VHH binders against q93235. Designs and how they scored, part 2

Target 1, 248 residues: q93235
Amino acid sequence: IFMKTLDPKVPRFYGKGTIIGVNPGVGYQPWLKERPDSTLIKYNLRDQKSYKAYLEQMKTYLTKYDSNATETRECGAGDSNDDLEKNPDALPCRFDLSVFDKGCSEKSDFGYKSGKPCVIISLNRLIGWRPTDYQENSVPEEVKDRYKAGSIAINCRGATNVDQEHIGKVTYMPSNGIDGRYYPYVFTKGYQQPIAMVKFDTIPRNKLVIVECRAYALNIEHDISSRLGMVYFEVMVEDKPVEEKKEL
Key: E = the ipSAE of ESMFold2; O = the ipSAE of OpenDDE; V2 = 0.75 times the mean of E and O plus 0.25 times the DockQ between their complexes.

## First folded at step 1 (VHH)

Design c11 (framework vhh_5c3l_4)
Fold by ESMFold2-Fast, scan of step 1:
Structure c11 (fold): chain B 248 residues (1-248), chain A 123 residues (1-123)
Amino acid sequence: as target 1 above (248 residues)
Amino acid sequence: QVQLQESGGGLVQPGGSLRLSCAASGFTFSEYAMSWVRQAPGKGLEVVSDISSSGGSTTYADSVKGRFTISRDNAKNTLYLQMNSLKPEDTAVYYCAKTDYVLDSEGYEFDYRGPGTQVTVSS
């Protein structure tokens, strides 16, 4: 058994979970080391400096997916990581970031500059864990239109009725959630953790919105008290003039 | 510092029972999922059973399902494994394991387990 220990340079806060277990926790990015107790993503559209740290964190996180052609393989439909534990020559599936090129890439400043910020959603690594499919007539209503057998659907909503009025349109990438070909998770060199991105297309200016995102598969339980299968964070996109003493 | 101490192993005849205990200290026990893992002579590690932080969810390896029961007492920081209908194939060193994973971190990975307790099933 390999257990992740906390590096002094790595935050302890969000996404605490296990690499061995029955129900995955859910985490998000960008989460800033200088504000380890905060789940607030807050920036001003008119002040590029106000979101620079979020862009740096997103870019740093995604560096782990830089070209690993020799340590990963291309996986098509029907492929999986099933033989990684028994075959020392097997390579884990390569995760392709191009799925995020629709407004959630580094070139688009992950949507921050346009007021449509993107947030990374991922599941804690549980050794040997894989998603179990819902039966066709048992898929939860909130993900029914985006559920794909073999995958993990993501759904984000406002945490309260007021937040739900304000959250607006949300776009998911990939549209069908996190693909099951990257499971089961195994502790091996070159493993690329699959992720999803959530883009807040019409989030209002100057309003705090509390967001709740849930991951959906038959074997994922949603536990509010333990935050299993779900995650909370807050978004505030301001549109305010950058004030200097001379302009006040 | 994290400490895990197993007890309750021993020699038992096929068909017998044993109860393993694991005393945990140095972390908030009630916030972590826990596992029992075993290593038989000449074989790799096998995860036997997992239990969620609250104790509300459990899993078992197919090899022990219906015979073993995992449980925990969060007030006493103790993890248990009740082993019934023991078979020679259950002979192994049994480890109590804690997981501590920071999602999306690139930190180090280490084995947080106790020193183990030997279970020998033979006549």
Scores: ipSAE 0.005, ipTM 0.181, lowest interface PAE 10.0, mean pLDDT 78

Design c12 (framework vhh_5c3l_4)
Fold by ESMFold2-Fast, scan of step 1:
Structure c12 (fold): chain B 248 residues (1-248), chain A 123 residues (1-123)
Amino acid sequence: as target 1 above (248 residues)
Amino acid sequence: QVQLQESGGGLVQPGGSLRLSCAASGFTFSSYSMSWVRQAPGKGLEVVSDISGSGGSTTYADSVKGRFTISRDNAKNTLYLQMNSLKPEDTAVYYCAKWEGDYDESYYIPDSRGPGTQVTVSS
């Protein structure tokens, strides 16, 4: 008999890309505090109780964008967090959640009720890190149509050939990924972590799909062993009776 | 109130050594990971080393690995950086930083830092 101790203040996965090195790690939500060793998002469409915890985690995560809005500024074209390293009075760019109103908002239960679940993708905070742009002719094919200079493109695929057959259509919000204006991160009060959401539009019922998401910028290397620039999680959307009726 | 105060910086010759200290107060020191972060003239912030709350796990940037040693004395609420074989490229302001676990983001975030101590390596 062995005891497990969990510290609720310690993150579940702490890698090289989190605070040291030059290559960011990738994180995702919903990740449940009650199941810290699990990367599985599993729920039954017929059982609202089965996805309630995921919805509450999504809501909790997004609350911080409302609570520190007064400690941020509106950033237009050409604005960025570049001043944060030089000017202690500079305010970080405000992150606008309305970009998720197309099926990945609280009003849509983040797609869970409709079987089109949304997952938050973020880059782990690396002090002083900024994305660098690909040359126009050097953008990887899988993100070519959604890459924008100054941004970090996100691409999610099935981790194996079988998973890729099953994953179906994926929608990205914002369509061109995470905007580089929210970088660099420093010790700034009120900083709003930029995020993207990935919506699984046609993921199959009653099948486990292993998903691999990658972040794309010239200075992001993908390292499977260290989970740098990429992340894995599993999705299983069940469509099963909550209870079987006893037959006579 | 979280308070962090660095000391031990100064001017040294290339190949020399310095030991930096960071006095911490206002929080349960042994419960938090700590880091040394530096900023070279005209450059951004760079993390050089981190240490777990217990001191059982340490990590180093490639540029300082084998030359710098991070340590802590939890009874004295003090973080240390032993800097050996110093190079001109190590010239920077060195900051002591406290890390807060962010369970919702699945990673550590830097919570606070001290005012810094200047290290200058010059012949």
Scores: ipSAE 0.021, ipTM 0.472, lowest interface PAE 6.3, mean pLDDT 82

Design c13 (framework vhh_5c3l_4; at its last look DockQ between E and O 0.32; V2 from the best seeds 0.00; counts 0 for: pae E 11.0 > 2, framework grips, unsure alone 61.7 < 65)
Fold by OpenDDE, look of step 2:
Structure c13 (fold): chain B 248 residues (1-248), chain A 126 residues (1-126)
Amino acid sequence: as target 1 above (248 residues)
Amino acid sequence: QVQLQESGGGLVQPGGSLRLSCAASGFTFSSYAMSWVRQAPGKGLEVVSDISTSGGSTTYADSVKGRFTISRDNAKNTLYLQMNSLKPEDTAVYYCAKDEGIFTYDSWGEYDEDYRGPGTQVTVSS
């Protein structure tokens, strides 16, 4: 019984209270906890086993939206989580996952089986934070066609020129990005974090593509060095025969 | 599955005290450093305090040093935060987190909510 001498693991954040800035971080799913050092989404189209873990992760992640009807409310047009700040008894808006039904739902294996993988994009929750709208003439060119006031536009591109050539067509669900009606974040039971999905429709096979996704609102800063307002991950969709492990 | 659940928050007057607890399950609690973090309205996530696996090493934010005490009971899989001399600026949602779970890896820019509890509200007001 190798008693691993419990070397007292020193906390990573030694010494000073660190305030993580007020700029929302951007995250993505699926991320596999069993591979924490990897930002690579890699699977083989011909091997269902190869992408099973990603599917499970996506499913698990989305279970948080399984809410009792009593803990959330339906929010129609003009309705938003602003009410949570005004009325402490208000229920948070229920997030509608049906927006992902066109190729990015569980039913479609989140696009993995078809070689059009979907990735969830989210922002870190900041209490009281809401996206600030661009003025009509100040919307960044890369999201101008898809931008809607009240939303957080998402744009993904190849990290390098080569990656940009490879990334192919990208579909955003919804097209306008993350719906702003679910903001601000309020610490309340039943709050559902809004998300968007990005679908890679024509990503090449057997090539590694480095993807950069940015979130766009007036109050979201982008900085490559600090990776503010953006996230990087890699996608590799293989199309190879499954090598039968010759039982030596 | 990693589960963390904070408790002990509430409304308290300035100068008052609270003791937060965090019940941990789904992982070997004694093998991980733990942290208390908080988020105030309109502010980012702040690391309040952290503690080593054995409890032999602790750190505190400057803002809470001398007032807060972090401790752990590995036998009970529980993390504690004793908060004394509370101030209005201490008003926040307090989370317990695995040290590794405060952030997803730097490259991702996302807080790892899976390694953090749902939080407990602490309000300091006269």
Scores: ipSAE 0.152, ipTM 0.608, lowest interface PAE 2.9, mean pLDDT 87
Fold by ESMFold2, look of step 2:
Structure c13 (fold): chain B 248 residues (1-248), chain A 126 residues (1-126)
Amino acid sequence: as target 1 above (248 residues)
Amino acid sequence: QVQLQESGGGLVQPGGSLRLSCAASGFTFSSYAMSWVRQAPGKGLEVVSDISTSGGSTTYADSVKGRFTISRDNAKNTLYLQMNSLKPEDTAVYYCAKDEGIFTYDSWGEYDEDYRGPGTQVTVSS
C-alpha cells in the first residue's frame, strides 16, 4: 500500500459497500517520498550515499515510538488495549523497539551497510479490529513453527520461483510477528502501532529480488490478484565499483 | 495546512439525537465541497454525507437517509451533521473531510493531516 494523490475526476461511489472492506492492508518501510510510485529498495554496498535515504526514512518512521511514559503504559501478558474505548483515563500500551536490537536497529544501520537490509512490516489501522486465531490444525504451513496465538505472523518469500531461489535466509523480528496485545486499534493520542521487521540475511548481490510478504491471522484474507493481505517490494543490493559523477 | 476539528460526539441512547460540528481553517472553506465520513468498529470507511460549496446540493448514504442532515455555515467556516433517530449501528468515529475525491483506506491513512480532522466518537448504546 503506497501514498496516493487524490484524483477529483474519478467518480465517487456512495451507498452499501462502496469504499473498502474490513481486511487490513499490509504496508512496508522504508518507502521514499521522493519516489512515491516506486516499491524498489536499491543500493550499492560500496556507496554509503546510496543507502543513506533508507536509513533516514527508517529513523523518521520510528520516531513515533519515542513517546514518554505519560502517554503510554507498560503492558504484560494478558494486557491489551480493550479498555481504551470505554475509559478516557486509560493509556495505550507502549511498543518496545528493543525487540529489533539484534541487527535491525539504528546501531546496526538497520542492516543496510552489511548487505542484510531490514524492512518494517505493518498493518494499516482499522478501528476495533483484532487478530482472530487459527485453530491448531489450521495454521498455514509457512508460519506453523513461528505462530503464536494472539499474534499476526509474517512470512516473506520470493514472488516467482526465481526470486524464491534468490531470496535466501530471512529472519523475522519478533519471530511470532506483530504482537496482538496492541489490539484493538483505538484512535487516541499516544497509540503506538505494533510492527515487525524482516531481515534479509543472505540476499544475493547485483540481482533484483521481488519479495512478497503476507500477514497471517484467521481474519486476514489473501488474494494474489488484488494483493489482499500481502505486500510486494523489490530489493537490489549491489556490490559494484562506484560510477563517476553519478547521482543516486 | 488545512485544519479541521470535529466536536459534538458522545454517548447517546437509541432514538436520540446529536449534532456534530466541524470548525475549519487554513483554506477557503466556501470554495470546497465537504463530507462526513465514519468508521464503525471493524469496518472500512463509509461516506455518510456530502455537501456542495454553497450547500444547495447534498447526498446521503442509504443507511442514514431521512435521519441525518448535513449543513454548512460559510460565514462561520463550520460544517454540521444533525443526527436524529440514532441506532446502535451508527456507532463510529465521525470525520469531517475536505472533499478531494475518492476516500479509500490507503489514501485516507496517508493524507490525514492535510484533508480531515482527528474525528469525534459517537456511541449509541443501551
Scores: ipSAE 0.000, ipTM 0.321, lowest interface PAE 11.0, mean pLDDT 79
Fold by ESMFold2-Fast, scan of step 1:
Structure c13 (fold): chain B 248 residues (1-248), chain A 126 residues (1-126)
Amino acid sequence: as target 1 above (248 residues)
Amino acid sequence: QVQLQESGGGLVQPGGSLRLSCAASGFTFSSYAMSWVRQAPGKGLEVVSDISTSGGSTTYADSVKGRFTISRDNAKNTLYLQMNSLKPEDTAVYYCAKDEGIFTYDSWGEYDEDYRGPGTQVTVSS
């Protein structure tokens, strides 16, 4: 009987320890189908109808995780989708939405009712792509306290100095970002795309805030003009009177 | 309506060469990174090569590096895979696949249904 002490690495790596290769885009939700050219998340706390579409879009997006539960497996620390290329019967790792139960679940209306809206952040799917780890001393300062080897850290900031003054406190779920066990993506039945959520805990009322979110791994390049490795959206949480019709 | 159609597969002797083509339609080809993926008998899907939107960046699986070359012609909406020094281990069905790219993912449709072609068989045998 021979026991291996080292797990084999996936045979395919982007960059081989340098920043090269194909770069994934970053997406966000809720992005409304009826306003496809808009990245503005705007609603009035006093008008539930003003945020209903955002809640419906979030619920629709997350339905994919329920429908594929039987075609997935539970993955612990050290597991990954690496087996998908070697074993035709291997199942992709199941993504657990309970990590969002800290104010970003459907039960909490994704924070919208309380003025602490949550936004989904995901990496666009590149077939066979997986994150490459930073060297310990090379982790960018803005994610250093939340970076975990094998994972993709997320950081959201105000896009300008004024936006950064207004954005307030931001909570990340999971705190270490998107776990690498859900990589590589391969177009296999039941694949569940990993996501993170960002909660805007103290965003001010009646102020437009432009948000820039970046994904961090050694093989994710950041380029503002091409929007590589980053995404922009705007948030405006209003607290304004609503004209109501009286019925009699 | 994403459509991908592979061609150029066949039977070849060890050490031989083949060139695969993938004709793409129904999307803006030049806006998406593309991949070649294969499935050998009794194995799962292996990613062979990826190419960026412009063709300026490419990656290869260690098993094919130095032997295979991926390229694209954005004017013709066509992806290519030049396969040299073929080995019996390269026997597989080869699929052309569209990556998600830089755009925000939307949940308005069946994502994976439209992201690969039907495949082309490559058999390396003496």
Scores: ipSAE 0.306, ipTM 0.654, lowest interface PAE 3.6, mean pLDDT 82
ESMFold2 (binder alone), look of step 2: mean pLDDT 78; pTM 0.788

Design c14 (framework vhh_5c3l_4; at its last look DockQ between E and O 0.01; V2 from the best seeds 0.00; counts 0 for: pae O 14.5 > 2, placed apart)
Fold by ESMFold2, look of step 2:
Structure c14 (fold): chain B 248 residues (1-248), chain A 123 residues (1-123)
Amino acid sequence: as target 1 above (248 residues)
Amino acid sequence: QVQLQESGGGLVQPGGSLRLSCAASGFTFSDYAMSWVRQAPGKGLEVVSDISGSGGSTTYADSVKGRFTISRDNAKNTLYLQMNSLKPEDTAVYYCARGYSEDFTYGDYLDSRGPGTQVTVSS
């Protein structure tokens, strides 16, 4: 499998290492620090060891959402983090991982063992930024049926026509994307960054699929050259016999 | 652990100049993008300028383009902001902040910052 043309050395920042101060970048997990220049998620369904590092990275990343009543508060649909900027005693909203329990939690190995891998999608935390809603008649077509005011919709597609043919069914968790109630980001202990997950339900075996995911809010610009508002990664789910190496 | 300390603030007249410095320790400085962030009286935080870990790429808020220059010296673990043609609207506390990355893309802004340095532009 030939992947070198699609895995350039990617700096810690898009473009020439610049930070985009007013337009959020999009990130994903699992990303392995051992291979910092690689955006490839590749594993063999028949070999649990081949995806163990991805599971460990997902679990480690999600530990930041372990909290108690002294650091966060429960927030319902009408609550938000608006008071955090002006009230030193305000507690940030707790992010509830239970939204991922149907196939994108640790109990299901985040979908990896079933060949339906989950990928976390996040926005980098820009101070003071919060999503601006589209008007009903201006919601982009690719997210129109899933868009909810106050949220940031996520859409993933194949990067090329061939990838789009192969990407298959994609499930978004939550379907509306990233909940905006957790914005704005503030410099407060206990703050919990909101995330979404994308599950690739029918990705083919033994084929490389290049995925492009974009985040949608009125104030998120998309720029392919600097990768603003979007992220690329590759998925290769193999289904090969595991070779036994007991020979000298 | 992560330590950031700003210096170089003070009182200047309109049209004057200041150079802010930020001493960094407790992390591999060159691995992280850095930012200057300011908070004017009665206003929220504003990102003034960003610089990549290598120093090869910079961005600026529109309000300071052409007047401010961000730079870094990775050998000295120091971030700088050269502020020229200062205006009363530049009056703020200026913070040095580290980008933090747990994701592939850009890191989490402002995961660590110093105590800030006051810049006051007035007659």
Scores: ipSAE 0.035, ipTM 0.428, lowest interface PAE 6.1, mean pLDDT 81
Fold by OpenDDE, look of step 2:
Formats: sequence, structure tokens, C-alpha cells
Structure c14 (fold): chain B 248 residues (1-248), chain A 123 residues (1-123)
Amino acid sequence: as target 1 above (248 residues)
Amino acid sequence: QVQLQESGGGLVQPGGSLRLSCAASGFTFSDYAMSWVRQAPGKGLEVVSDISGSGGSTTYADSVKGRFTISRDNAKNTLYLQMNSLKPEDTAVYYCARGYSEDFTYGDYLDSRGPGTQVTVSS
């Protein structure tokens, strides 16, 4: 839904000296441009053609990280994009896609072929925005086990009680969520937007599951009515014989 | 914006009948396949029936074949589901949904749903 209303290339909010008092939007991939109103990820395990578009979208999306060494820099422990605000000549941190190699990479068809689809979670780019850490004793229970200071924890659950019963095991890559070292967003060439992936390991077959994913930082508010700090999508992994259909 | 609103749900005895309606707005109704989906207690959402934009093609879940009939009135932007010979296992929230079609499959994607209407079949 977020991706329908916003141009991902244009920061929603920015301002030098401006108090950033708004929540970042939460987006997801794959989102098919040819179906802009659809929030459904649906495919048939027995039909490769059914999930081809999703794979292509994922690949296309991730192409933006194919930067050369001249546009980004390697950021080790302790490094962050904070340097971008301090040094106008600093290069943005290179995002490491290897964190997704365990089942959410292109090599694994992003889990779709195996019936364990991966979804990319991202936040809207707000210039100057960065996550605020929870205090150790104030971390929400649902992310407490995975939370790491300096990161934005992600938690996905069924939107309803029934969905929650069906969503099954969910794996987060990385477990801590979106790495905060890539914040703040600065309007500079080569900036790589940090992302996390969510893998649905035991999602049921032939059932539609409504998923709610929330992002967690102290300065991220959650509002169901406005869907602030969260995103909804549906997942349906079919396991059915492939049948020829008549033309519409 | 796309808006869907279901109506016609209620409590009925086994063997009874109900007719659901769905009022659609915010899009060219006839250009889209439409579906009925339901969520029973403790179960996930399932597609019950779908109908092409023109109304010329319909499909049904095996569980409702011969009992349910999907139809539409494009002039009224309304989708219908006639439910006959209702069974307790038909108890669910029923949703009207807008679907997409692709080259290889009819009604592959549902992108919008209404708030749903409760159908309860009980003696």
C-alpha cells in the first residue's frame, strides 16, 4: 500500500533543521508494478510461471545494490552513514546482501520454489531520520529476543488470530532486523537503502494468510487505523495441479 | 479508491438459503474479475467462487459446487452469491474481493476486499 502512494526515489520528508516528527512508512517487496492495487503474493508451487514475476521483481529491486567500489564504501564495525552528515565527500556504506544467503537469495529463488517465500521489508527514506533505540527494559515483548540496539527490529504476524495460527514459523534476516548503520538517509549518489527479509518457513498451502509486519524503534509509532509503522500484505502458496485456462 | 461492501449475511438453519450482495465502487467494475472468499472459525481464507468481468465464466470451490451460484450486475456494480443448501461448515465471514487475471490463469490475484459479512449456519 505504501508503495502505491509514494515514489521510492523521492524522500517523503526532509529538511535541514526540521523536526522529523513523522513515522517512516513501511514497504515490502515483491510488489508488482503491473498490478499496483494488489498486495497479494500468490503463486503455485507446481507452476514456475506463476511465481516468475515475483522473482523478476525481486531481482530487479536488488539490482540497485550492484554498486561499484567508487560509489560506496565498506563499513566495518563501528562505521555508519553518520559520516555522510559530517563529511560531504564521504561515500555511503555498501549494503551487504550476503545476509540473505540462507534461503532468501536469488540462488534459492528467494524461497519461492521451495514454498518458503521471502519478502523484503524496508522503510521510507526520510532525510535525517534514524532509529532511536529502546532502553533495554522497554523493548517490546514481541521483538525482545531479537532486538539489537542500533537496528530496527521487524516482526510479522497474522493480521487476525486465525492468520496468526496459520502464518507458521517466520525467519528474519538478519534476525535483528534492518541494520541501523545505514542511517541516516542522505541524499547522495550511491546511497543504499537498508532492508531486511522475512521468510515464511511453514506457511500453509492453499490458504490465504494476511500478514502484518511492524517495524520497531523507539521513534516508530504503530497505528492500525493509519497503518503507521506497519505494512500489510497477503501470502498464498498454492499446491495445485496446473490447468489450462480459457482466455478472458 | 476501491470500495467493496458486503451484505446479506445472517443466521440460517442447515438446508437454508442466503443471498449475499457486494456493492463495488471506485473502479470500472466490469473490467475486473470478482471473487467471494470466506474465513471460517479457526481456518484461513479460502476462495469460494469467482466470476469474470463480463460474467461469462464462473468457478467454484469443490465444497460449494452445486449449492452456490455467483453472479454479477455490472450496471449496478454489484456482485452476488446465492447460497443454497447451507451446511454448518459454511459458517464463516464472507468477503467480496476484486481479482486480476493473467495470461495463463483466470482470477489469480485478489487485491481488495470488503469488511465482510457473517454467515452462520446452525440448527
Scores: ipSAE 0.000, ipTM 0.240, lowest interface PAE 14.5, mean pLDDT 86
Fold by ESMFold2-Fast, scan of step 1:
Structure c14 (fold): chain B 248 residues (1-248), chain A 123 residues (1-123)
Amino acid sequence: as target 1 above (248 residues)
Amino acid sequence: QVQLQESGGGLVQPGGSLRLSCAASGFTFSDYAMSWVRQAPGKGLEVVSDISGSGGSTTYADSVKGRFTISRDNAKNTLYLQMNSLKPEDTAVYYCARGYSEDFTYGDYLDSRGPGTQVTVSS
């Protein structure tokens, strides 16, 4: 006994596989499993041991991008993962880490040693979701200069007025944010989650800065209580003499 | 959206056994790897075990290898953790989570895990 495939619910789909008002949250790295409830990135420039765990976590997270070429394909601007929804033999788009070669690569210790730490920003995995473009004249002011149709812009600011005064210059890589060719999100073998990096170029020494990062597309709501479209974390770059340990 | 609900936790004596279950909904269960992770009081997050979408590949933390068995029933959208020869050191809140543990970020982990179930091993 089979029922007709009539959908009894009012459809709220917008774009292929996208539901209006349902969007991913935002995640970040480095997130240390030793302190899973902490969103604090804190280290001392004069103590390499204080940031070693952050570097190791960044390296560990990025190893998934070392995927074999046979598990991914090169994608141009007109491509997307839409084929993967209906063709299980299609390969996901390859994500190129070289976009981070301006101070956020492993070779630059992700900026930590120079006091310009980089943070990975990604959208949480929501299957079938893809970004919807803003209308030409409706792009939010804070991302207008870096918004590209078909992409998700990232913007990080100080969470309070004091934090915004202290946060300084922030660089985004890629500058246009996360490219939509890596969407919709799929769970196929070899899928490479697209990411952005945010570099804190002039964050002050010895000051705690609370950072709020938001992802921008027409179909992204921002609501921290529901963990939609935004995330908070704290950065503290110390420049202090290395304290002697209690134990000899 | 991801819906995960753990059950089967409780108080057991050292050497005892428990079986945890995780009911999944809101996604195609068989398409995703699944993980069991735990957090002991005052400790960090420890990955206990990962299992592939098909169930054909499993990994275990050295601390539980030989004592715990991860399994899944894709027809019932349920993940299991069979815990044998329990030790006081196994006392923790146990979470099931969608995906391999290596893919978690702060944020994605919170959106991809259940509310947790408490396991207490004590005499």
Scores: ipSAE 0.635, ipTM 0.830, lowest interface PAE 1.5, mean pLDDT 86
ESMFold2 (binder alone), look of step 2: mean pLDDT 82; pTM 0.842

Design c15 (framework vhh_5c3l_4)
Fold by ESMFold2-Fast, scan of step 1:
Structure c15 (fold): chain B 248 residues (1-248), chain A 123 residues (1-123)
Amino acid sequence: as target 1 above (248 residues)
Amino acid sequence: QVQLQESGGGLVQPGGSLRLSCAASGFTFSSYAMSWVRQAPGKGLEVVSDISGSGGSTTYADSVKGRFTISRDNAKNTLYLQMNSLKPEDTAVYYCAKVDYRFSEGYTYFDYRGPGTQVTVSS
């Protein structure tokens, strides 16, 4: 419906935040707006106040996925946003947050209280960009067991050998990564950016772990120096006594 | 602090060639991916090509693949775009851009871009 009000020749770039591109960057949540230069997620399991800001940031981020039935549609296997460029009546695919109900939902405080914190992983929005499939024999080893044709696989590891020993078990939701039905990205009302969540099931207490997450599709390049197709952040889950200052 | 300055644009006939340059200063050039981005008259921005900080990885928009080549000289802090077999639809202002992926909350993030250089492909 909204697409009928758009002039197909109107420029699709608005500000420096959205472009037509060839290689997406990878972003994550939560990070705090008050400390935009920090990639550290640090909290104390024994102090609910220490992680409240991260929970609020996650909740605020996910508000954009509230029910929008008139501007989105249900999409099954084989669907995509390809029609949005040619059909003014087409609607973008609806993204279902219920895929995160296994420990990465608001009901579970995104795993923070249980020491199994979840992190949102997303690709930057490039107008017209879509994932290109690996050939069956060319899927990278680290994602081959979780790769699905038409989708973007996510893999998170410790950035160094020490971090890899400490990172422990990582769970990915959806298990096959970010589904291609939500691509290509088009600048239209109702577009719901697909996301994945990564749950750190067994991350150790009182240890800083540097995490590197990569997105995998044939047309996503990885370069450590330039941070192409990858993102870094640090996780520190503390388990330390909290001094309660009560006056009796 | 950060400065990007494009050069090498001009008027060229269809089928001709141009080489664009971008002089960078104010940051560790080899540590950041760089992009060439263009804007045709009355149109939005289009990313033409990306290159990694090391120069080891490059990508191209389908519209320019096989015709354009991105490269960089980290010793000279300079980014290049070799444009061959130019077409009228390549007419645009071309911008050099420094990209920061750390804060891509669903959007591509340009830290900085230059003032641009005009490329006109006309008979």
Scores: ipSAE 0.000, ipTM 0.229, lowest interface PAE 10.8, mean pLDDT 80

Design c16 (framework vhh_5c3l_4)
Fold by ESMFold2-Fast, scan of step 1:
Structure c16 (fold): chain B 248 residues (1-248), chain A 121 residues (1-121)
Amino acid sequence: as target 1 above (248 residues)
Amino acid sequence: QVQLQESGGGLVQPGGSLRLSCAASGFTFSTYAMSWVRQAPGKGLEVVSDISSGGDSTTYADSVKGRFTISRDNAKNTLYLQMNSLKPEDTAVYYCATKSFYGSLWHTDYRGPGTQVTVSS
């Protein structure tokens, strides 16, 4: 019977194109090398040692933007990395970390000390990949108010109904997502991978919140099993007395 | 009210077997794809297995492929996970979770409180 059941294995096509190309994965930071199987960001506000590793990982990740400053250029609206393949003297666009100065900078301890932790969201590098714009009438509802043509919108929600009730207010930096001027990705010494940050403004204390973040462009399909176009992680901000190690 | 309730966890020796069950209520179980998701101590969530709404399509994480079998009984509103050849690395809280369909995508929508599986001597 028509339209009564949909096979989840059959992708939806609307006739303007039948296949969307190669899908980038989504990554996040802070991801700790010491705990490679863990997607849990867990710390106690009363114990500065509990979040030190996360701060160090964030600082380490962002160091790449300092080391490439002399091998990059300022880019305005309408610029892109298209010249990098054909012009050996062309420089990739410089990514400006000052967009994170509203509570997600090193000066703010990336929000961790204040219980408003920030998380970096990035797309996995795929050579030659660039975002394709949605048509005006086909922008997904969950990003419609924050979508800008030429950019990749980010949306983070609680993964379950309980998590969505607990996640609270989320702030995106930049507000319109990852700007397309940093694409296409080309393997070059000076390339700076664009990132967004997500700040958890009102996440509750002592509750585990499972977060799902998705990246949105016409040529990004979301697949949870393959971890394409989306990422999961957990946040637990504790506010508990520090348990002292007793001598045995 | 959507409710998922896991059972069947416990302590088992390496090489042993356990069968997990998840009783679903408050929604039309037969129209939802389902997942088993686990969280080991100090680690994040891992999706171990997915099953389609009709039970005719399944996927498994590489870590459990060939050892675990997911199945469902839509008449009883119950999801199962048969776990064989258990390893210490399988020690985790196991969650029953639903997925919702959006476009060609699936995501976790609801989950239960979890059931503890401990693989140890």
Scores: ipSAE 0.000, ipTM 0.230, lowest interface PAE 13.2, mean pLDDT 80

